# VH-VL binders against Putative lipoprotein MlpA (mlpA): the designs that were tried, part 14

Target 1, 215 residues: Putative lipoprotein MlpA (mlpA), of Myxococcus xanthus (p38371)
Amino acid sequence: CNFEQPETNCFVQESPSWAVKYDVVDSPKDANGDECTTTAPLVELMGVYKYVNPETGAAQLALRPATLASRAIADTTTTSADQTSLGSLDTEPKDHGFCHANDFAPAFVNVAASDTAAANTIRYEFTNVRVYSAAVAPGTQFTGELKYTSNGCTSSYVMRAVWPPAPCDTASTEPAENCGVGSGLNPEFAVVCQPTSATGTTGYCVPAGDIPSFK
Short names: E, the ipSAE of ESMFold2; O, the ipSAE of OpenDDE; V2, 0.75 times the mean of E and O plus 0.25 times the DockQ between their complexes.

## First folded at step 4 (VH-VL)

Design g2 (from r11 with heavy chain N57R, light chain R94S; framework fv_romlusevimab)
Fold by ESMFold2-Fast, scan of step 4:
Structure g2 (fold): chain C 215 residues (1-215), chain A 121 residues (1-121), chain B 108 residues (1-108)
Amino acid sequence: as target 1 above (215 residues)
Amino acid sequence: QVQLVQSGSELKKPGASVKVSCKASGYTFTSYYMNWVRQAPGQGLEWMGWINTNTGRPTYAQGFTGRFVFSLDTSVSTASLQISSLKAEDTAVYYCARDLGYDSYEYFDYWGQGTTVTVSS
Amino acid sequence: SYVLTQPPSVSVAPGKTARITCGGNNIGSKSVHWYQQKPGQAPVLVIYYDSDRPSGIPERFSGSNSGNTATLTISGVEAGDEADYYCQVWDSSSDHVVFGGGTKLTVL
């Protein structure tokens, strides 16, 4: 006999904060192809929003890195719109459960020179973003690619993100504080604590593997 | 610049073994899966399988089990395909291709140049 | 096993539009990728995720995917477009990459 499933839409959990981890693909290089040291954060929070055009029904995905929002205080030339990357979004998930988002505009800030630092443009270029929107985990994990430029250094990454953003501490023996039971995350998600710095222990719970990341 | 550079062509007799290598450069080797695709003379593209560069686990398509072995050496960013007990029907161009499509690994954005393996008496 | 069907050949005059189809059961629910292969060369990705173009691919290449048919469209065809074209999907149910049989585009 025929087997029918309810249709799903490209549902995205809208939130000012998702936790996003970046895994380096292409190490930082300057315009001459020489090595440099500025990289994307190990982990950061990201605003995720969905817009639907009421006249056409077309959907868009908006991504706003917290790094850009935080540096906006030193920027008098960009707006919150410039700090938000807007791309198109599928209206229905594909049979593998993903909704593809494409044609993202760059997100950036122009950080003014200070007494301690030279002027700098921080730029995010997103491509091949895919939101997992299946019934088992609707709109709470996504993956994509990032080209990051800062201090003249360009590098690329695979990003993997999860909602809700759960703070964590790798030094804690309490499961709720180290991405375990009581952390606020779906217990079926495979997550791990990613510190915000190489030398620290505090950070955010992020996907431990490929999206969708399940145990 | 991303490059996948494959080893040179091979001429082998039936029953011999061959190892085709694929050296990656310009990116973090373990961030992408490596796929193998075969193309017999005058034929289309045939997916053979992939190897997960993070776990080292190979996955083979039906028909490419037993005689075909995928392996990798992460220290030199190299994936290898070994074919044992070569048969005339193994004559083909073998391509490695990195996978960006599932998770971000569903399509092949970069391909090696191909290695021709000819099996004849 | 999932099967993709392509016409073996398509002929087109220079400057005209070529359309290469890729048929599959409910292929509109899958993401389709397209490769161009010239004689003696490795395949090159020309369209991914139904309609997206990689950097460096001319805008005259476009794609669509709906129902049971995906289509690669090449407008203003040039002699240099003469090649074999392959469609490809990821079949999540079998965890399997599937290629179409290929279409030889001949520019007259």
Scores: ipSAE 0.517, ipTM 0.799, lowest interface PAE 2.5, mean pLDDT 88

Design g20 (from r11 with heavy chain Y33W N57K, light chain R94S; framework fv_romlusevimab)
Fold by ESMFold2-Fast, scan of step 4:
Structure g20 (fold): chain C 215 residues (1-215), chain A 121 residues (1-121), chain B 108 residues (1-108)
Amino acid sequence: as target 1 above (215 residues)
Amino acid sequence: QVQLVQSGSELKKPGASVKVSCKASGYTFTSYWMNWVRQAPGQGLEWMGWINTNTGKPTYAQGFTGRFVFSLDTSVSTASLQISSLKAEDTAVYYCARDLGYDSYEYFDYWGQGTTVTVSS
Amino acid sequence: SYVLTQPPSVSVAPGKTARITCGGNNIGSKSVHWYQQKPGQAPVLVIYYDSDRPSGIPERFSGSNSGNTATLTISGVEAGDEADYYCQVWDSSSDHVVFGGGTKLTVL
């Protein structure tokens, strides 16, 4: 039904946690263009928030990677604001169902040196974020691009994200524990369990294909 | 640096075939899909289709089926366009242009310099 | 088939503002991208997703898209901006990339 109240049609499911998968586009290179090994995580949780200026109606999207949040304890130079990437957001979805978000400020932490590791800056630069906000899946999937820098290595990724976050185990035969029935995800979503490490089986349910990811 | 370098200009007779190549460098070839766009003399840009660089599957726009073939040689990061049974109306500058296939079928951030194909008579 | 309509030419004096329009049925519901093409050169992306600028494109280039008209605006026009400008959308109903006919910008 139609409501008379003026509000943005780009609905985003706000949550401290979405599950985000990164697929490599450009492999890690250092400042000299040589190969290096530090990459973005295979999967992580991410805070997703929408802000609307009540006077202008202008909307903003905020992304806060869990990797930055977890390393914040070792950082005395950045704040929660620096660990959150804030960008613009369309006020209405396009005919393909997406709301575009861009002009993101970088999110980062400066991790101090320890007995076992040198000082390191972890930096996220998001571009071309697109939130799927159509009737069949309002504001519960998004895609975008990430430039990730850590230990002097820069790499780029396509990210695909889904809400709600659902933990999973690729070794489990229980559907609820392996992104199936009872996992809490929309059953029409095409999702797959992505382990947090190359050698482990536990991780999070993530989109299996291009956004919007449906069966 | 990202570069798309195309093969040199071609002058052909009607009925001949031509192969235009586009060599990519400075990025992971299979992470971006390759589009072909042509421009006839004094005319605008016309999209011909794209090829998935990961799978090798081509998709052709209406009007570019049959005589036009998109192909890849991933070992040398090269995409190619072959036109058979050339006609005078195939005279154009042919551009390759990359697109981030995962998220975008919408815009082209890097273009080749263009290859002029002239079909005489 | 979806059609984008551009004026064939626009003239502007140096230092003034040029506006190049791209007309399409309900184009405000589509994402519009803009390319600059100088004679003998390949197109260069100058605006994407209605109003975003690629790295290296000066802020005097801006875009808007609403209703049936998208607009590329170039403020403080310089001689070097003289070029053909093309708008472009992806038409989801046909799975086809559509270009406008192009607009020749002349700086007089």
Scores: ipSAE 0.523, ipTM 0.811, lowest interface PAE 2.7, mean pLDDT 88

Design g21 (from r11 with heavy chain N57K E106Y, light chain S93Y R94S; framework fv_romlusevimab)
Fold by ESMFold2-Fast, scan of step 4:
Structure g21 (fold): chain C 215 residues (1-215), chain A 121 residues (1-121), chain B 108 residues (1-108)
Amino acid sequence: as target 1 above (215 residues)
Amino acid sequence: QVQLVQSGSELKKPGASVKVSCKASGYTFTSYYMNWVRQAPGQGLEWMGWINTNTGKPTYAQGFTGRFVFSLDTSVSTASLQISSLKAEDTAVYYCARDLGYDSYYYFDYWGQGTTVTVSS
Amino acid sequence: SYVLTQPPSVSVAPGKTARITCGGNNIGSKSVHWYQQKPGQAPVLVIYYDSDRPSGIPERFSGSNSGNTATLTISGVEAGDEADYYCQVWDSYSDHVVFGGGTKLTVL
C-alpha cells in the first residue's frame, strides 16, 4: 500500500573502511586438532555495506575484509562476491539497541603459489554480528564472531568495529594521533590505538570495551 | 572440541556442604563466562548466576546469595559451585553452561552433563 | 520481574509440524533463544537470536519472534524430537537470564 522506497530502522554507516579489532577466543589449530600459529590480523580495515530489497524490504549486511581485498589483486580464481561476506540483517533494532545479522556466506581468496610459499586459501566466516543502531551512535559500532582459516590453521575471535577509521600511533603524546580529541571519532566513544603488529606502534583506533563502547 | 565435564552425583545430609566442579576443555577458558543453572526434580530451568572467568568476579541471581559461592581454578580450567548449610530444597541437578558474556547478550551454546545433588534427612 | 509463559505440553503426530509458543510482554523487542532437553540429559541450544540455528541443528527447526509471542517451529517431527523445550531471554532491566517454564513435546 506504500509507493515510497522501503526503509529499515537498522541504520548502518556504509563505508569502504571501518576499523576492526579481533580478540582471540580459540587459539589456532589445524585439521588434526594440533596447535599452529597463523592468526587473523590484530586490526584491519573492513568494507561495510547495507542492501535493502526494494520489493520486500528485507535487509542484508555485506562485510569485505581488507586482507581479502588486498590479496584479490593477485587472485584470478575468486570474484568480488567470493571476497565479500553477505548475510541477513534485522529491519528493527532490539530493546538493547542492536540489529542482528547472520547467515553470512563465507568470504575467501585463493592465494597463488610463489617460489617461496605454497598456494593458500584465506577464509572468513562471520556469525552473530550485531550493529549498534541506537540514537546515541547510529550504525557506527558493531560486534560479532569470526572463524578465520589460513595456512590450514583455524582460529576464532570476537570482533569489535568502529566507524570512522582513524589512524593512530601508541608512541604519540598528541591526542589527535592517539585516539583522543581531534582524531575524528565521536569524543564519547571509548577507543584505544591498536597497532597492526605486536612490535610496532602504528595502527587504528578501535573500541576499548564491549559494544557499545562509551566512556 | 568443546567439552564441559562435571563432577559426580552427591548424596548429603541437611547442614552439610557440597562442591560441584565443571572442567572445561577444547577452548580458551577465560574467553567465556561460566553460568550455573539449577533444575529441581520435575521442574524447569532456573538461572543461578555467572562468573567472569577472566576476572573471577561472580554475579548471583536473587535467591542464590549467601550459601552459594562460585569460584575458579584457571590453572586447570575448572569452575566450581559450593553450597553450604544444605537444605532439602537444594535437591536438584546443577548444570554449568558457557556463554561468551559480551556486548549485552547471553545464551548457552555448551552445557555440562549435570551433577545431581540430593539432600536427604 | 520479567516472565516468559509457555504451554506446559504440546502433542503432535510424526511427520507433522509442532509449534511451541513463548509469551512475554513486548518479547519481540528481545532476543529469544531455545533449548531442547531430552529425558536425563543436559539442555541443547537449538535456536538462538530468535531464528538462527547452531551448527548441527536440522533445518526442520526454525524460530520467529514478534509482538508478545516468540515461536519455535519443528516441521516433519520425528520421535527423537520428543523433549522439553525452554525459551530464554536476557532482561536488561533486572540484569537476569529468564527461562520460560518449559513445554513437553510428545510425539504420538
Scores: ipSAE 0.463, ipTM 0.789, lowest interface PAE 3.0, mean pLDDT 88

Design g22 (from r11 with heavy chain S31T N54Y N57R D103E E106Y, light chain R94S; framework fv_romlusevimab)
Fold by ESMFold2-Fast, scan of step 4:
Structure g22 (fold): chain C 215 residues (1-215), chain A 121 residues (1-121), chain B 108 residues (1-108)
Amino acid sequence: as target 1 above (215 residues)
Amino acid sequence: QVQLVQSGSELKKPGASVKVSCKASGYTFTTYYMNWVRQAPGQGLEWMGWINTYTGRPTYAQGFTGRFVFSLDTSVSTASLQISSLKAEDTAVYYCARDLGYESYYYFDYWGQGTTVTVSS
Amino acid sequence: SYVLTQPPSVSVAPGKTARITCGGNNIGSKSVHWYQQKPGQAPVLVIYYDSDRPSGIPERFSGSNSGNTATLTISGVEAGDEADYYCQVWDSSSDHVVFGGGTKLTVL
């Protein structure tokens, strides 16, 4: 038997929403190298899609940050394609079950000036994206790096992502609302609730440790 | 700006102990694993193991169990390597190096400057 | 235990292309990373995951990995490229980071 099995390919769970956490690697700096205050979100939802050329089997990974999708209402100059970062994807997992994705095009929006704010370009540049595609968690966790630019401030992050996206509240004692039993996540995943703001308690369940994040 | 800054060189007698520290700055300390790599004089790089900065759990490479202890002080973003019952063969430069969040520990994007430990009478 | 084999030295004339090999059984199924180390300095990552370059590493540095051999290629070699180069993989069977023995690149 010389038939290729589906489990040998790089599987990715396609969804309009994954929960992605960003941890700072390099703090925000402007063009002069001075500190500035605009940062990437602590957590956000992200669309994740896989495309495969049916003739060649070549694969691509597409990442669409919810921040860019949300800002698109104020932007008539960019399209969904500009707001989506498309890169190559390995066709077979490497050692440890990771499929790497590279050569991502930047994703961005041009937010028009308003009565209260100057015009602004929000730009995402992804590198070193790795999707965990092993049998115990096929295509439901990934990690990578982000270079984020907004209001002239550039900062860099490691990102860790999980599917499905589960809303949470750090103030809740109900396990289903704080990334525990009944949250919809694989119970073997090590996850923690990440609030969307430094002062709030509501956010999304995200990987608690390095990918693959297990208990 | 990411930096790993190690403690200064040490000169010790056989049987003594030494503690080498590695202070991290410019990123969230608990999101990246810290690795230790040894390089004896004129020799290549030798991986000693890592410590999970989130859980505090160390993992040692074969040959580095017993006398070698990895530890953390997360309040000051510092990882430490302690070597007990020092032997002449422990003479080396010891590096800390960050793993970019992958449990597979594929590569080290930032390294400390190295700490020279010399064991002699 | 998994072993990575590098030539101990490679010599190249300025402006020419240097190729440093890293041999390992089925190394093409693993991800290979490369480090540059100058005397008295810490190693610097120059290639990761076979062929990716970190920010700040010149385009002259490239990598490939297939079958039993991974290769670091440095085109248009400059005197400042003179250093020891190490390849590195993760060996899942032993849960161990494995370094090659290192290659001294001499620019003549």
Scores: ipSAE 0.007, ipTM 0.531, lowest interface PAE 11.4, mean pLDDT 86

Design g3 (from r11 with heavy chain N57K Y102W, light chain R94S; framework fv_romlusevimab; at its last look DockQ between E and O 0.03; V2 from the best seeds 0.00; counts 0 for: pae E 15.1 > 2, placed apart)
Fold by OpenDDE, look of step 5:
Structure g3 (fold): chain C 215 residues (1-215), chain A 121 residues (1-121), chain B 108 residues (1-108)
Amino acid sequence: as target 1 above (215 residues)
Amino acid sequence: QVQLVQSGSELKKPGASVKVSCKASGYTFTSYYMNWVRQAPGQGLEWMGWINTNTGKPTYAQGFTGRFVFSLDTSVSTASLQISSLKAEDTAVYYCARDLGWDSYEYFDYWGQGTTVTVSS
Amino acid sequence: SYVLTQPPSVSVAPGKTARITCGGNNIGSKSVHWYQQKPGQAPVLVIYYDSDRPSGIPERFSGSNSGNTATLTISGVEAGDEADYYCQVWDSSSDHVVFGGGTKLTVL
């Protein structure tokens, strides 16, 4: 981040990459209420940044899903501001070490159709985001809810995230490659390897349980 | 389409100053950070820092403080790099490169064509 | 300061697969980006976020990142792929963008 921030009690590990898991709550539906098939990724990386107003001390949390960042390369219609979800963040932990983040603006991209690809509009709407900022593991886990829309197909998810984003392979017997010792993750974290696809074995380590996820 | 067009080559004497410009088009200039990267002859890429095109706040990499100044002219979507008290070791190609977001995505999707600055007695 | 290490050069025969490595402490926890630079030209983004490919970049280019090593893989190498390749990360600790030293890919 390109700004100096005063120290606050709500620590957030700022990074272009968190590992984020989405668990479906509501299946995909279109505007007519009919079933559709487009869903959020099983797992993705996410940029997470904290902004603090030096004059007021007010804090904000910015979330940047990698999916949006990726598609932004082909998007000439939306601004970077449109591609980032910015919400308010508590200045001090509440509710047993959680810092609450609210009032997130939607983040979205609009990729126009091309000769090789159909038009694609993707929208992220975050709510009830809570960053675990207790002393035992400050600012390295968060949870929330996601409303995901792709080309009019909307689904809802519980979001759980952990830092650092450790790549993993469920097919590997090497602990460092399967969310174990040597992965870079806090050894006290309860994590599991989530493949990026339903049929694949490679992905990222994500929280195994509710946040905070500890062994 | 996104384009970054930089000013032409410069030949300067030691102690002089140079100002390299980078004009952006094809996107909202103030919505993306602008980075500066230096490449000395036969050497690798070296990040110099970035500037917030919305606020005008520059951030300089270690080793690029003092003589190096990032600036903006948002009215013409132009970022500039000024180097004062030029030294022979400042001889290099200087690139502007676009980053994404209110803050950086920390990768550069579009680059200027580069500006060669030669400092010679 | 965070350091990225690349081999100075890699040689490959046409049609074969080139692998360019980028080493860094726990680089697998970072997002790695790759640039191609041909002589006399500006760098071009070829891979971002470890494995994502910008539009216009051939499918022959792919990336991976795990542990302490990121890898740019170029399959079916062509003469036109001869260039310098740079890996790049952002280091949150120092808030610095860091480039590798670059790798010269020679097509034999």
Scores: ipSAE 0.000, ipTM 0.510, lowest interface PAE 12.1, mean pLDDT 90
Fold by ESMFold2-Fast, scan of step 4:
Structure g3 (fold): chain C 215 residues (1-215), chain A 121 residues (1-121), chain B 108 residues (1-108)
Amino acid sequence: as target 1 above (215 residues)
Amino acid sequence: QVQLVQSGSELKKPGASVKVSCKASGYTFTSYYMNWVRQAPGQGLEWMGWINTNTGKPTYAQGFTGRFVFSLDTSVSTASLQISSLKAEDTAVYYCARDLGWDSYEYFDYWGQGTTVTVSS
Amino acid sequence: SYVLTQPPSVSVAPGKTARITCGGNNIGSKSVHWYQQKPGQAPVLVIYYDSDRPSGIPERFSGSNSGNTATLTISGVEAGDEADYYCQVWDSSSDHVVFGGGTKLTVL
């Protein structure tokens, strides 16, 4: 849009998919404080949306984890609204280029029992989300904190996200398939391929360093 | 839960050195950066700098280079502040404070209880 | 270097509203954080990012930030609110953390 100026407003690239990486801050513990094993994904796709109240000008940021969206079919008790975390968002970036978002409502899904697993509630609680909205990268990288609960295990993470989501393979020597030239990402972004599993090679390109992540 | 526990008070002569430690618990030490803040008697808070707990690289504020050294021992989740060639002007309470962000150095959500360093002849 | 200015003291009667200001050039373009420090104790974060409240901080504490002045507002002041209050910003131009000089709140 010709009338949008990244430096005058908090621009966020709205998309059903951003690639989000989670790095553990506090390992999983159950309600008794004992160690347990259920963790957030190493990487996942996330829907990111911005709403503006036309009367007040107040802005909101919505985050919808793919993990919650994918489990919706097995859940008869939560709605798309429950599976989306809605928080506040600055209307203008601060002088360091970030727009702060906070006061997020929890996003969750109640997963019905299956032949192989008991019923489970998966809950995401986001805090201190910061969207980088400067001319060199308008609304295409953000960071924040996540408190994740699943199977009675609670753990916390720092999250770093980038748009567009680019699939990758750490075993590939082709730059386009391993977050390099031709991958679809801004070539000035410092990104690295994050596999979806500890033993696999396929995943998504994610920020390689602190946000904003540049070469 | 999250705690930053600092070493005990110190009384030193001018020219001596002192090491103040800050032991973290209740969270993953390398996920948050550590800052040091000084408060002279009856004075306000003065930021000294921070140390990246991931890389071990310290960054010092203007006026806190040379005699001041920030260091880490990640095996025991401890950050330390060493002050050499102590001067009377170094008399203060020294606080460690956790930087909430991996991606910005904005504010301090948890503080150590403070270590009083007194330098007198 | 960037400078934050606070009044040295503010007095308020119990149950009334206290307002502590933090002045800085174009401070509205920066994020302001506030700390409470009681005698002999470490500072405690009471407001961050201009107006957000950490868990455990009562709704009586609120913040605002626009133009050249940020304000910490404490409504229904209680004797236990008596403390020194410090504002703080991160100055992106110098990559430095800057504290205000502190304001002593006295509840009479």
Scores: ipSAE 0.585, ipTM 0.829, lowest interface PAE 2.2, mean pLDDT 89
Fold by ESMFold2, look of step 5:
Structure g3 (fold): chain C 215 residues (1-215), chain A 121 residues (1-121), chain B 108 residues (1-108)
Amino acid sequence: as target 1 above (215 residues)
Amino acid sequence: QVQLVQSGSELKKPGASVKVSCKASGYTFTSYYMNWVRQAPGQGLEWMGWINTNTGKPTYAQGFTGRFVFSLDTSVSTASLQISSLKAEDTAVYYCARDLGWDSYEYFDYWGQGTTVTVSS
Amino acid sequence: SYVLTQPPSVSVAPGKTARITCGGNNIGSKSVHWYQQKPGQAPVLVIYYDSDRPSGIPERFSGSNSGNTATLTISGVEAGDEADYYCQVWDSSSDHVVFGGGTKLTVL
């Protein structure tokens, strides 16, 4: 019997940091259906990991948003497992060259109120996650859907992600600093600089269009 | 919140034309493809094609490349199906159906109520 | 042209498990979606991507897809589950959506 883990044809670049962009589909609403204001970040880094059961060959995909990781410092009620969304992952690509990941458990944090801050709960629910696994760019882009809830305020998004994360500045004329040549990204990727705030110019390079995002 | 409301049923003679409309509400109309599906009496579902609601570009299924025209009016979030030179075999219920996600035109999460078109001499 | 084959009918006693099959050449390499259609109504999505359930669909509905057969499984069948069930794929070679012929589920 071999002790080595069997490889699957659904390649995923494992990294603590992918760049993930969210585009809103449903604007934020509370449980009463009234408008509220909290949203997912414009862009964030995300841990992405693949696990394969060596006896069965079954695969899993783990997603750990940086927002949850940063809030976990102040959360004494949730574990690292609660803060990571785990789902099943195909072992073979389906039509379109995508490997699907399904049945994600929610990821969340619950930060209790303190003398200086109100309680803060955040919940990520991922669905329809599809990793592009074709040989030309194996497991370095994915798309999916996010339902994001913060303190009862829920919104939904299309998620588009790329590896590696490349810092950028929309105000820079240097290609390496604006998602161009020298940025560290595959030069065939179609990417654009997404600032981390609505008023800033610095952020990360994210897919410019539909996954797979190529020029 | 998401709703697709289709125009009323039509009774037509062979050779006439008909236009079936589908008005969308509760979501950003131009962010999702709109599909058309036909169901003849006592028969199963038959996909007719889709239209990209952002660009207006239609794609027609095999067998629907002639007398069938998809169109949009994005100002009122409405997709339309026009059938010209109607034949008896066009008698069916016509559904509009929303494709879930701009990069996932594989399945339909919301459907209109259906519009019955009857073609008889 | 890609073809999906379903049995025309399935009968099951209340409380038992119904299994509705969808046959296709190498269908396991495709994503399979399932719709329920009650008489006089539009179809409703009950399973997508082989095994995922939309919000509001009971956990009694499940799906699988392997080899040449996808299966919709309804455990603890209730009278309210009587409907026509359609499987559906997208065929990349033709750039077409394909439906199966439908299966009428009868709860006796």
Scores: ipSAE 0.000, ipTM 0.482, lowest interface PAE 15.1, mean pLDDT 86
ESMFold2 (binder alone), look of step 5: mean pLDDT 93; pTM 0.951

Design g4 (from r11 with heavy chain N57K D103E; framework fv_romlusevimab)
Fold by ESMFold2-Fast, scan of step 4:
Structure g4 (fold): chain C 215 residues (1-215), chain A 121 residues (1-121), chain B 108 residues (1-108)
Amino acid sequence: as target 1 above (215 residues)
Amino acid sequence: QVQLVQSGSELKKPGASVKVSCKASGYTFTSYYMNWVRQAPGQGLEWMGWINTNTGKPTYAQGFTGRFVFSLDTSVSTASLQISSLKAEDTAVYYCARDLGYESYEYFDYWGQGTTVTVSS
Amino acid sequence: SYVLTQPPSVSVAPGKTARITCGGNNIGSKSVHWYQQKPGQAPVLVIYYDSDRPSGIPERFSGSNSGNTATLTISGVEAGDEADYYCQVWDSSRDHVVFGGGTKLTVL
């Protein structure tokens, strides 16, 4: 009498919002290999969900960038399924504490042309995602790779993510408002405030170093 | 198009030093760590260590401290391996190989063609 | 120190299936990567993270990893598959890369 468990030990904190930072690997280039300027966001929120097939126990990881969700209101051709990237997920963490996720379907939106802007497809392609699922920090940090395409520009990134998404302000002297004590994050996490724009001060606390990012 | 191009073969006498270079192209050099792997004649692959291309900090495997030095010149996207006080047992093919250098990215997707170092006489 | 054990050689007839094993204590808890090395050439990644294939690697290459044994499986073996095959893991306890001793695949 053997039967498979529907749950897995690769715990992932499911949430409509994780804070994700992108560090550039390859700068934006167009289809001809020439430089262009459209990049992924400096930081964004991302929906993170885990699905388990109840018959087989096979697990899947779903990533939904907030940028796609917000641009979807100008898209009449894609659905929430197209805006969500589904990949595989390990059922058990490896001895280094990571659960690997791969074979992600692209997530995208087709933004319709306006009076002042041409039609644009924004596309996310995730690979080599690793969720840290060890007892000390179960399913609250992950890393991976992103290939981002928008306005005909393609660029690639290493992404590092943390839960919960803690808002922050680099201009604040209060630790709770600048990723310090009282911010809502585990105090052992090494995090820094990443503004959402190059000229602003408000953003989200993101991992300061390699995952798992600890002090 | 990612490429790792290594310097040519070297023939050296015991006690000399040698510098093997590995020039990267087709990607952002500082986004990937550079590893060094040795293969003695007729033997298997032996990991020597890595260098963090962002910080320049090397990490050496046990047995490769002292005479072996990893270095970088980021202005020309080149990693180098220097071996001092060469011994006959240093005779091997030396490979550079990249890994993404973060959180258990633990495989090598691109390798240099290898540099043969022969120590004799 | 962590040790990976491979058979030194495996022989297979053309068109048949070759299985190359990589033994290690609790290796199923580690991610296993596989490299193909032809004489006089640099190694080429053929399988990563137990079972994933890089672009350009034929579907007849597959991998598995469970318990104390990881396996590289090559179905429909061709003469061009003749090479040395190395398994590799990252030993997180020592923060270093470990290679198996290599297996020479002979197609006869």
Scores: ipSAE 0.477, ipTM 0.790, lowest interface PAE 3.0, mean pLDDT 88

